# VH-VL binders against q8ixk2r445to577: the designs that were tried, part 72

Target 1, 133 residues: q8ixk2r445to577
Amino acid sequence: FFGMLQNKGLTDYCFDYNPPDENQIVGHQVILYLCHGMGQNQFFEYTSQKEIRYNTHQPEGCIAVEAGMDTLIMHLCEETAPENQKFILQEDGSLFHEQSKKCVQAARKESSDSFVPLLRDCTNSDHQKWFFK

## First folded at step 17 (VH-VL)

Design t74
Fold by OpenDDE, fold request of step 18:
Structure t74 (fold): chain C 133 residues (1-133), chain A 121 residues (1-121), chain B 111 residues (1-111)
Amino acid sequence: as target 1 above (133 residues)
Amino acid sequence: QVQLVQSGAEVKKPGASVKVSCKASGYTFTSYWMNWVRQAPGQGLEWIGEIHPSDSETWLDQKFKDRVTITVDKSTSTAYMELSSLRSEDTAVYYCAREGKYYLSYAMDYWGQGTLVTVSS
Amino acid sequence: EIVLTQSPATLSLSPGERATLSCRASQSVSWYDISHMHWFQQKPGQPPKLLIHDASNRATGVPSRFSGSGSGTDFTLTISSLEPEDFAVYFCQQSYSTPYTFGGGTKVEIK
């Protein structure tokens, strides 16, 4: 699967990553932004290694969850996907992080206009359901 | 104005299939989710599924997973709901309903007039 | 799935009276300040009509006598003063979780 990764519950919001330096793409948090399909900021790929790749840049980035954190941070992809970069996009649309055993939920960050994907206990909420578009 | 016009009533035998159409007008068809909901006589409403016409992304109630197919024809702004292996319990009025956009949410704001599907031996 | 329970099943009132309809969800349908609960009015032979979206927002063209409130699991539709045209069946519906589900409905009938 590839393209925009859109949330079911949060109206027209997609995974979005806009690193301040396109030559150094790691270390920043993935956010949610209105789906626009323009540029490279909202293009992701779900791979056979269960990675969510930001592959429009070189070297390629992979979404990871750092120890003790509930945010999604861009790391470099590795030849063998590390445990903290493995996600399962389940049949029901839920996005499951294997290592933490939590689900990725669309969340409100600091204001009503700021949203981020966060790890939360898995529920049946559509805010934890995602699809590629 | 937004309008959803559905196909006419259907009478089917058990085991047959029915395909109901819903022609949309008055808005950008490919920008809104289209829902299908049914209502058995004298009963409540039951959500079947929804489709986004832009890419045919579809969500279905598991109850209908094996029998329902929702499709769209973008060229005619028409949504379709096909239900196979019909049973008497499928006798109902079937509605299409556009899911309007609100801030951070959706709601079925416009409905078709309904299509009665009668399944009888 | 989320089960919605409406009460009462039937509400017999006279024109001019206040109607209070309840809808209880088996689990919370709220996401922060957004409650994904909607109310519909349905008259015989007609499709449902959206009255209230997201718990408390009147849909376009809906008279001010209709109001919605609630969050979490408990929601209320209020008709401040019933008009003759308000006698109908009212359904609540949640869009918090697919599959979307409806309540069993409350029939508001004339006393």
Scores: ipSAE 0.932, ipTM 0.961, lowest interface PAE 0.4, mean pLDDT 96
Fold by ESMFold2, fold request of step 18:
Structure t74 (fold): chain C 133 residues (1-133), chain A 121 residues (1-121), chain B 111 residues (1-111)
Amino acid sequence: as target 1 above (133 residues)
Amino acid sequence: QVQLVQSGAEVKKPGASVKVSCKASGYTFTSYWMNWVRQAPGQGLEWIGEIHPSDSETWLDQKFKDRVTITVDKSTSTAYMELSSLRSEDTAVYYCAREGKYYLSYAMDYWGQGTLVTVSS
Amino acid sequence: EIVLTQSPATLSLSPGERATLSCRASQSVSWYDISHMHWFQQKPGQPPKLLIHDASNRATGVPSRFSGSGSGTDFTLTISSLEPEDFAVYFCQQSYSTPYTFGGGTKVEIK
């Protein structure tokens, strides 16, 4: 799958990656932003290695969740995907993080009108359902 | 003015198929989810599924997944729902309904007039 | 799937009286401060009409005598003073999780 990764529950919100320096794509958090498809911030690839790859830049970034954390952050992709970069996009739309056994949920930052994807216990909520547009 | 105009009533035999149309006007058809909901005589409402016309992204109630096909024709701003292998229990009024966009949510704000499908032997 | 239970099934009242309709969900339908519960009115031979979206927001053109409240699993539709045109069936509906589901309805009828 390639395109904008949209949340089912929120009104037109997509994965968005907007690092402060476009030449330093590692270590920043993935956010949710209104789907627009303009520029390069909202295009991701779901690969056969179960990666969510930010491939509009070189070197390519892969979304990861570090052990014990719940935030989705950008790492460099590796030739063989490490466990913390593996997600299963299931038929019901859930996005399951294999290593943590948790699902990606649209979350609201408490101190702002900002939204982010976070790992949470898996539920049936549309806020844990995703699709490529 | 948002309008959803559905095709006319149908009478079918068990085992047949039916295709109901829903023509949309008064808004950007490709920007809003279109839902299908049915109501059997004297009963409540049952959601069947929805489609986003921009890319045909489709979500169905699992009860219908092997018998329902939901499609759109963007050139005519028309949504379709086809239900196959009809049974008498499929007798119902079938509605199309647009999901409007609200603050961080969706709600079915405009409905078609309904299409009665009668399945009888 | 999320089961919505409406009570009472029938509410027999006179014009001018207050109607209070309940809808209870089998699980929370709230995401943060947004409750994905909606209310519809349906008269015979007509499609449902959206009254309240997201628990408490009146839809366009809906009179102020209609109000909604609640969060989580418990929701209420109130009609502060019934008018003759308000005698109808009322459904709650959740959009928190596909498949979307409706309550069984509350019929508000003339006493």
Scores: ipSAE 0.849, ipTM 0.931, lowest interface PAE 0.6, mean pLDDT 93
Fold by OpenDDE, fold request of step 18:
Structure t74 (fold): chain C 133 residues (1-133), chain A 121 residues (1-121), chain B 111 residues (1-111)
Amino acid sequence: as target 1 above (133 residues)
Amino acid sequence: QVQLVQSGAEVKKPGASVKVSCKASGYTFTSYWMNWVRQAPGQGLEWIGEIHPSDSETWLDQKFKDRVTITVDKSTSTAYMELSSLRSEDTAVYYCAREGKYYLSYAMDYWGQGTLVTVSS
Amino acid sequence: EIVLTQSPATLSLSPGERATLSCRASQSVSWYDISHMHWFQQKPGQPPKLLIHDASNRATGVPSRFSGSGSGTDFTLTISSLEPEDFAVYFCQQSYSTPYTFGGGTKVEIK
């Protein structure tokens, strides 16, 4: 699967990554932004290694969850996907992070009109369901 | 002037298939989810599934996963719902309904007139 | 799936009276300040008509006598003063979680 990774519950919002430096793409947080289908900051690939890969840049980035965190941070992809970079896009649309045993949920920043994907306990909420478009 | 016009009533035998159409007009067909909902005689409403016409992304109720196929024809702005292996319990009025967009949510704001599907031996 | 329970099943009232309809969800259908609950009106031989979206917002063309309130699991549709054309069946519906589900409906009938 590849393309825009759109949330079911949060209308018209997609994974978005726009690093300040195109030559150093790691270390920043993945956010949610209106799906626009332009540029490369909303193009992701779900790989056979269960990675959510940001492959429009070299070296390629892979979304990871750091220890003790609930945010999605861009790391470099590795030859063998590390445990903190493994996600399962399940049949019901839920996006599950294997290591933390939590689901990726579209969340609203406090007192903000901005949104981010965060790890939360798995529920049946459509805000935890995602699809490629 | 959003309008959804559905195909006519159908009478089918058990085990057969039925395909209901829903022609949309008055809005950009490829920009809104299209839902299918049914209502058995004298009963409540039951959601079947939805499709986004731009890329045919489809979500179905699990109970219909093996029997329902939802499709669209973008060239004619028409959505289709095909239900196979029909049973008497499938007798119902079937509705298509556009899902309108709001700030951070959706709601079925326009409905077709409904299509009666009768399944009897 | 989320189960929606409407009460009462039947409401017998006269024109001019206030109607209060309830819809209870088996779990919360709210995400922050948005409640994904909607109300529909249905008359015999017609499709449902959207009345209220997201708990409290009247759909286009809906008279001001219709109002919705609630959050979490408990929602209410109120008709401040019933008009003859308001006697119909009313359904609540949640869009918080697929599969979308409807309540069993409340029939508002003339006394």
Scores: ipSAE 0.929, ipTM 0.960, lowest interface PAE 0.4, mean pLDDT 96
Fold by OpenDDE, second read of step 17:
Structure t74 (fold): chain C 133 residues (1-133), chain A 121 residues (1-121), chain B 111 residues (1-111)
Amino acid sequence: as target 1 above (133 residues)
Amino acid sequence: QVQLVQSGAEVKKPGASVKVSCKASGYTFTSYWMNWVRQAPGQGLEWIGEIHPSDSETWLDQKFKDRVTITVDKSTSTAYMELSSLRSEDTAVYYCAREGKYYLSYAMDYWGQGTLVTVSS
Amino acid sequence: EIVLTQSPATLSLSPGERATLSCRASQSVSWYDISHMHWFQQKPGQPPKLLIHDASNRATGVPSRFSGSGSGTDFTLTISSLEPEDFAVYFCQQSYSTPYTFGGGTKVEIK
């Protein structure tokens, strides 16, 4: 699967990554933004290694969850996907992070009208369901 | 004004298929989910599925996954629900209903007038 | 699926009386401060009509005598003073999780 990764509950919002430097793509947080399909900021791929790859330039970035965190951070992809980069996009649309045993949820930022994907307990919320567009 | 106008009543034999249409007007068809809900005579409401007309993303109740097909025609702003392998238990009024899923507002706010589908031998 | 239980099944009241309808969900239907619970009114031969969306917001054109409250798993529809046209069946519905589900309904009938 590839393309825009769109949330069901928060319609018209997609995974979005816009690093300050296109040649240094790691270390920043993935956010949610209105789906626009312009450029490469919203192009992702779900791979056979259970990675969510930011499919732009080499080296490729893969979404990871750092220890103790609930945010999705871009890391470099590795030949063998590390545990913190493994996700399961389930048939019901839920995006499950294997290591944390939590689901990726469209989350509202505090005191903001902005949104980010965060790890949360799995509740089958439509805000935890995702599809590629 | 938002309007959903459905096709007329249907009478079918068991094992046949039925395709109900829902023509939308008065709003941007591709900006709202279209739901299908049915109601057997004297019974409650049962959600069948929904589709987003912009890309035809579809979600169905597992109960109907093998028998229901929901589609849209963007050029005519019409949604369709086809139910195959009809059974007597499928006798019901079938409704289409528009739903927004936008941060501050969710709901099936506009409904079609309903389409009675009668399945009998 | 999320099961919605409405109570009572039937509510017999007179015009002018207060009606209180309950809807309980098998799990929370709240996303932050938004509860994805809605109330519909249905009269014979008509489609459901949206009354309250997201727990407490009256839909357009809905009289002020209708109000909704609640969060998490417990929700209430209140009709402050019943009008003759209010005798109907009322359904709650959650849009928190597919498959979307409806309560069994509460019939508000004239005593």
Scores: ipSAE 0.877, ipTM 0.944, lowest interface PAE 0.5, mean pLDDT 95
Fold by OpenDDE, fold request of step 18:
Structure t74 (fold): chain C 133 residues (1-133), chain A 121 residues (1-121), chain B 111 residues (1-111)
Amino acid sequence: as target 1 above (133 residues)
Amino acid sequence: QVQLVQSGAEVKKPGASVKVSCKASGYTFTSYWMNWVRQAPGQGLEWIGEIHPSDSETWLDQKFKDRVTITVDKSTSTAYMELSSLRSEDTAVYYCAREGKYYLSYAMDYWGQGTLVTVSS
Amino acid sequence: EIVLTQSPATLSLSPGERATLSCRASQSVSWYDISHMHWFQQKPGQPPKLLIHDASNRATGVPSRFSGSGSGTDFTLTISSLEPEDFAVYFCQQSYSTPYTFGGGTKVEIK
């Protein structure tokens, strides 16, 4: 699967990543932004290693969850996907992070009109369901 | 004005298939989810599934996953719901319903007139 | 799936009286300040008509005598003063989680 990763519950919002430095793409948080299909910042790939890859840049980035965090941070992809980079896009659309045993949920940032994907306890909420477009 | 016009009543035998159409007008067809909902005689409402006409992204109730196919024809702004392996319990009025857009949400704001599907031997 | 329970099943009232309808969800249908609960009115031989969306917002053309309230799991539809045309069946519906589900309905009938 590849393309824009759109949320079911939060209408018209997609995974979005725009690193400040094109030559150093890791270390920043993945956010949600209106799906526009322009540029490369909303193009992701779900791989057979259960990675969500940001592969429009070299070296390729993979979304990871750091210890004790609930945010999605871009790391470098590895030959063998580390445990903190493994996600399961389930048949019902839920996006599950294996290591934390939590689901990726579209969330509001505090005191802002911005949105981010965060790890939350798994529910059947459509805000935890995603599809590629 | 938004209008959803559905195909006429159907009478089918058990095991047959039925395909109901819903022609949309008065709005941009490819910008709104289209839902299918049914209502058995004297009963409540049951959601079947929905489709986004722009790319045919489809979500179904799992109970229908093996028997229901929802499609669209963008050139005619028409949505279709096909139900196979019909049973007597499938006798119902079938509705198409558009989901309107609100701030960070949506709701079924316009409905077709309904299509009665009768399944009997 | 999320189960919606409406009460009462039947409400017998006279024109001019206040109607209070309840809808309870098996789990919360709220996301922050948005409650994904909607109310529909249905008359015999007609499709459902959107009455209230997102718990408390009247749909276009809906009279002010209709109001919705609630969050989380408990929601209420209120008709401040029943008009003859208000006697119908009312359904609640959640769009918080697929599959979308409806309540069993409350029939508001004339006493």
Scores: ipSAE 0.930, ipTM 0.961, lowest interface PAE 0.4, mean pLDDT 96

Design t74
Fold by OpenDDE, last read:
Structure t74 (fold): chain C 133 residues (1-133), chain A 121 residues (1-121), chain B 111 residues (1-111)
Amino acid sequence: as target 1 above (133 residues)
Amino acid sequence: QVQLVQSGAEVKKPGASVKVSCKASGYTFTSYWMNWVRQAPGQGLEWIGEIHPSDSETWLDQKFKDRVTITVDKSTSTAYMELSSLRSEDTAVYYCAREGKYYLSYAMDYWGQGTLVTVSS
Amino acid sequence: EIVLTQSPATLSLSPGERATLSCRASQSVSWYDISHMHWFQQKPGQPPKLLIHDASNRATGVPSRFSGSGSGTDFTLTISSLEPEDFAVYFCQQSYSTPYTFGGGTKVEIK
């Protein structure tokens, strides 16, 4: 699966990553932004290693969850996907993070009209459901 | 003005299939989710599924996953709902309904006139 | 799935009276300040008509006598003063979680 990763509940919002330096793409948080299908900031790939890969850059980035955190941070992809980079896009659309046993949920940032994907306890909320478009 | 015009009433035998159409006009067909909802005689409303016409992304109630196929024809701005292996319990009025867009949500704001599907021996 | 329970099943009132309809969800259907609950009006032989979206917003063309309130699990549709054309069945519907579900409906009938 590849393309824009869009949230079901948060209408017309997609995973978005815009690193400040195109030559240094890791270490920043993945956010949600209106799906626009332009450029390379909203193009992701779900791989057979259960990675959500940001492959429009070299070296390629993979979304990871750092210890004790609930945010999605871009790391470098590895030959063998580390546990903190493994996600399961389930049949019901939920995006499950294996290591934390939590689901990726569209969330609002505090005191902001911005949105981010965060790890939360898994529910049946459409805000935890995602699809590629 | 937004209009959803559905195909006419159907009478089917158990085990048969039915395909209901919903022709949309008055708006950009490929920009809005299209839902299918049914209502058995004298009963409530039951959501079947939805499709986004731009790429045919489809969400179904699991109870229908093996019998329902929702499709669109972008060239004619028409959505279709096909239900196979019909049972008497499938007798209902079937509606298509567009989901209007709001700030961070959507709701079924325009409905077709409904299509009665009668399943009987 | 989220179960929506509407009460009462039937509401017998006269024109001019206030109608209060309840819809209770088996779980919260709110995401921050947005409650994904909608109200529909249905008359015999017609499709449902959207009245209220997202708990409290009147759809286009809906008279001001209709209002919606609530959050979380409890929602209310109020008709401040019933008009003859308001006697119909009213359904609540949640779009918080697929599959979308509807309440059983409340029939507002003439006393």
Scores: ipSAE 0.932, ipTM 0.962, lowest interface PAE 0.4, mean pLDDT 96
Fold by OpenDDE, look of step 17:
Structure t74 (fold): chain C 133 residues (1-133), chain A 121 residues (1-121), chain B 111 residues (1-111)
Amino acid sequence: as target 1 above (133 residues)
Amino acid sequence: QVQLVQSGAEVKKPGASVKVSCKASGYTFTSYWMNWVRQAPGQGLEWIGEIHPSDSETWLDQKFKDRVTITVDKSTSTAYMELSSLRSEDTAVYYCAREGKYYLSYAMDYWGQGTLVTVSS
Amino acid sequence: EIVLTQSPATLSLSPGERATLSCRASQSVSWYDISHMHWFQQKPGQPPKLLIHDASNRATGVPSRFSGSGSGTDFTLTISSLEPEDFAVYFCQQSYSTPYTFGGGTKVEIK
């Protein structure tokens, strides 16, 4: 699966990654932004290693969850996907993080009109359902 | 203006299949989810499923997963709902309904006129 | 699935009276400050018509006498003063999670 990773519940919002430096793509947080389908900021790939890759540049980035965090951060992909980079995109649309046993949910950033994907307890909310477009 | 025009009434025998069409106009067909909802005579509304015309992403009620196929023809801005292995309890008016886009949500804001499907021996 | 229970099943009122319709969800349908509950009006032989979206927002062209309120699991549709054309069946519907579900409806009939 590849393309824009769109949230089902939140109207027209997709995974978005826009690092300040195109040559240094790791260490920043993945956010949600209106799906626009332009550029590479919203292009992701779900791999057979259960990674969500941001492969606009080499080396490729993979979404990871750092210990104790609920945010999605870009790390470098590894030959063997580390546990904190493994996600299961389930048939029901839920995006399950294996290590934390939590689901990725569209969330409102506090005191802002911005949105981010956060790890939360798994529910049946459409805000925890995702699909590639 | 947004319009959804559905195909005419159908009469089918048990075990047969029916395919209902919904032609959309007045908006960008590929930008909005299209839902199918049915209503048995004198009964409530039952959601069947939805499809996004841009890529045919489809979500179905598990109740219909094995019998319903939702498709679109982008060239004609038409959505289809095919229900197979028809039963008498499938007798209902079937509606297509567009999900409008609101600030942070979707809502079925435009509906077709409905298609009566009658299943009888 | 989320079950929506509407009450009363039938509401008999006269023109000019206030109508209060209830819809209760088996679980919360709210995401932060947005409640994914909608209200529809349906008249015989017609498709449902969107009245209220997201609990409290009137759809385009809907008269001001219609209002919605509520959050979480409990929602209310209010018709401040019934007009003759308002006698119909009203459904609530949640879009919080698939499968989307409808309430059983409240029939507002003339007394």
Scores: ipSAE 0.877, ipTM 0.947, lowest interface PAE 0.5, mean pLDDT 96
Fold by ESMFold2, last read:
Structure t74 (fold): chain C 133 residues (1-133), chain A 121 residues (1-121), chain B 111 residues (1-111)
Amino acid sequence: as target 1 above (133 residues)
Amino acid sequence: QVQLVQSGAEVKKPGASVKVSCKASGYTFTSYWMNWVRQAPGQGLEWIGEIHPSDSETWLDQKFKDRVTITVDKSTSTAYMELSSLRSEDTAVYYCAREGKYYLSYAMDYWGQGTLVTVSS
Amino acid sequence: EIVLTQSPATLSLSPGERATLSCRASQSVSWYDISHMHWFQQKPGQPPKLLIHDASNRATGVPSRFSGSGSGTDFTLTISSLEPEDFAVYFCQQSYSTPYTFGGGTKVEIK
């Protein structure tokens, strides 16, 4: 799949990656932002290796979650996908992180209007349901 | 002014299929989820599923997944719901309802007038 | 699937009285401070009409005598002073998790 990765529960929010230095794409957090499809920030590829790739720039980035953490961080893609970069987009719309056995949920930073995808225990909430647009 | 106008009443035999239409006007059809909801006579409301017209992304109640097809025609701003293998318990009024966009949420704010489907032998 | 239980099934009151309608969900329907519970009014031969969205927000054109409250699993619709035109069936509906579900309804009838 290739396109914008949209959350079912929030009103028009998509995965977004906006690194402060466009030439240094590693180490920054993936966020959720209003879906707009403009520029490079909201386009991702879901690969046969179960990666979520940010491939609008070279070298390509792959979304990862470091052991013991819940934030989605950009790493460099590797020839063989590391376990912490493997996600399954399931038929019920859940986005399952294999290594942690947790699901990606739309989360709100405190009481702000800032949103991020985070790993949480899997539930049936629409906030844990995702689809490519 | 948002308006949803549905096709007319249908009388069907068990085992047949029915296709209900819902023509939208007064808003950008491709920007809002369209839902299908039914109500058996004298009973409550049952959600069938929804479709986003921009890309035909579809979510269905599992109990209908093998009998219901929800589609759109963007050129006519029309949504369709087809229910196959009809049974007497499918007798109901079928509604289309668009989901409006609210603060961090959706809600079914405009409904069609309803289409009575009667399944009788 | 989230089950919504409404009570009472029937509420018989006189005009001017306060009506209190309950909806209980089988699990929380709240995401942070947003509760994905909605209330609809339905009169005979008509489609449902949205009254309250997200627990407490009146839809456009809905009289101020209608108010909603609650979070998590317990929700209330209140009609502060019942008018004869408020004779109808009221449904709660959750949009927290597909499949979306409706409560069984509360019929408000004039005594």
Scores: ipSAE 0.844, ipTM 0.930, lowest interface PAE 0.7, mean pLDDT 94

Design t75
Fold by OpenDDE, look of step 17:
Structure t75 (fold): chain C 133 residues (1-133), chain A 121 residues (1-121), chain B 111 residues (1-111)
Amino acid sequence: as target 1 above (133 residues)
Amino acid sequence: QVQLVQSGAEVKKPGASVKVSCKASGYTFTSYWMNWVRQAPGQGLEWIGEIHPSDSETWLDQKFKDRVTITVDKSTSTAYMELSSLRSEDTAVYYCAREGKYYLSYAMDYWGQGTLVTVSS
Amino acid sequence: EIVLTQSPATLSLSPGERATLSCRASQSVSWFDISYMHWFQQKPGQPPKLLIHDASNRATGVPSRFSGSGSGTDFTLTISSLEPEDFAVYFCQQSYSTPYTFGGGTKVEIK
């Protein structure tokens, strides 16, 4: 699967990644933004290794969850996907992070008017449902 | 389980200061906003302010901006609310309340037992 | 600040009856598809207890007889069939913007 990764509950919001430096794509947080599909900032790929790849630049970036965190951070992809980069996009639309055993949820960023995907306990909320468009 | 345990009742004179503590347990203290809310006897609830323990970012109601200081001690997972220049109208039960994370919002889901502060001559 | 007005101030009912509580905001507390309105229950000598978050979601452990609805400026808490333990004061609260504010409360008392 590839394209814009859109949230069902938070209508018209998609995964978005826009690093300050296109030559240094790792270390920043993935956010949610209105779906527009421009500039490759919202183009993601779900791979057979259960990675969510930001496939715009080389080397390729893969979404990871760092220890003790609930945010999605861009890391470099590896030949063998590390445990903290493995996600399961289930048939019901839930996006499950294997290592943390939590689900990716659209959430409001603390003390801001922005939205971000965050790890939360899995529920049946549409805010935890995602689809490629 | 999440618990917030507050310090004991206080009796103060007008013009004095009071510092109420709130010890948190059962969750990652530095990951949740902590709110302070008070309630005068027989009255409603009044939000005082909030603090994020990770960096001590603080928001206060303008009404309390000059008299309230909210702090945290991360090593003991304790939040503090200090109110100075006490007045009789400051007599109230003061609560700490954790702000839980819910979908696209935050809600005060766990509360301390409350601390009665009595201001009298 | 956003002012929340609750009505009625007092609601006298019998066990088994339906309770309908209103909370009106001076301005909208909804943003996109989320309403930043919450309901609390408070009994004498106790802190408030979260009942409903985000207008319509029951907090953990809250009985199904409690429900919330509304958006924008008008919100409702409904208790479908009052139990003896439901007689208490109920507050609405908005987290849309600081300062956070509470309604004046509705006292549900036994008739």
Scores: ipSAE 0.069, ipTM 0.725, lowest interface PAE 2.8, mean pLDDT 93

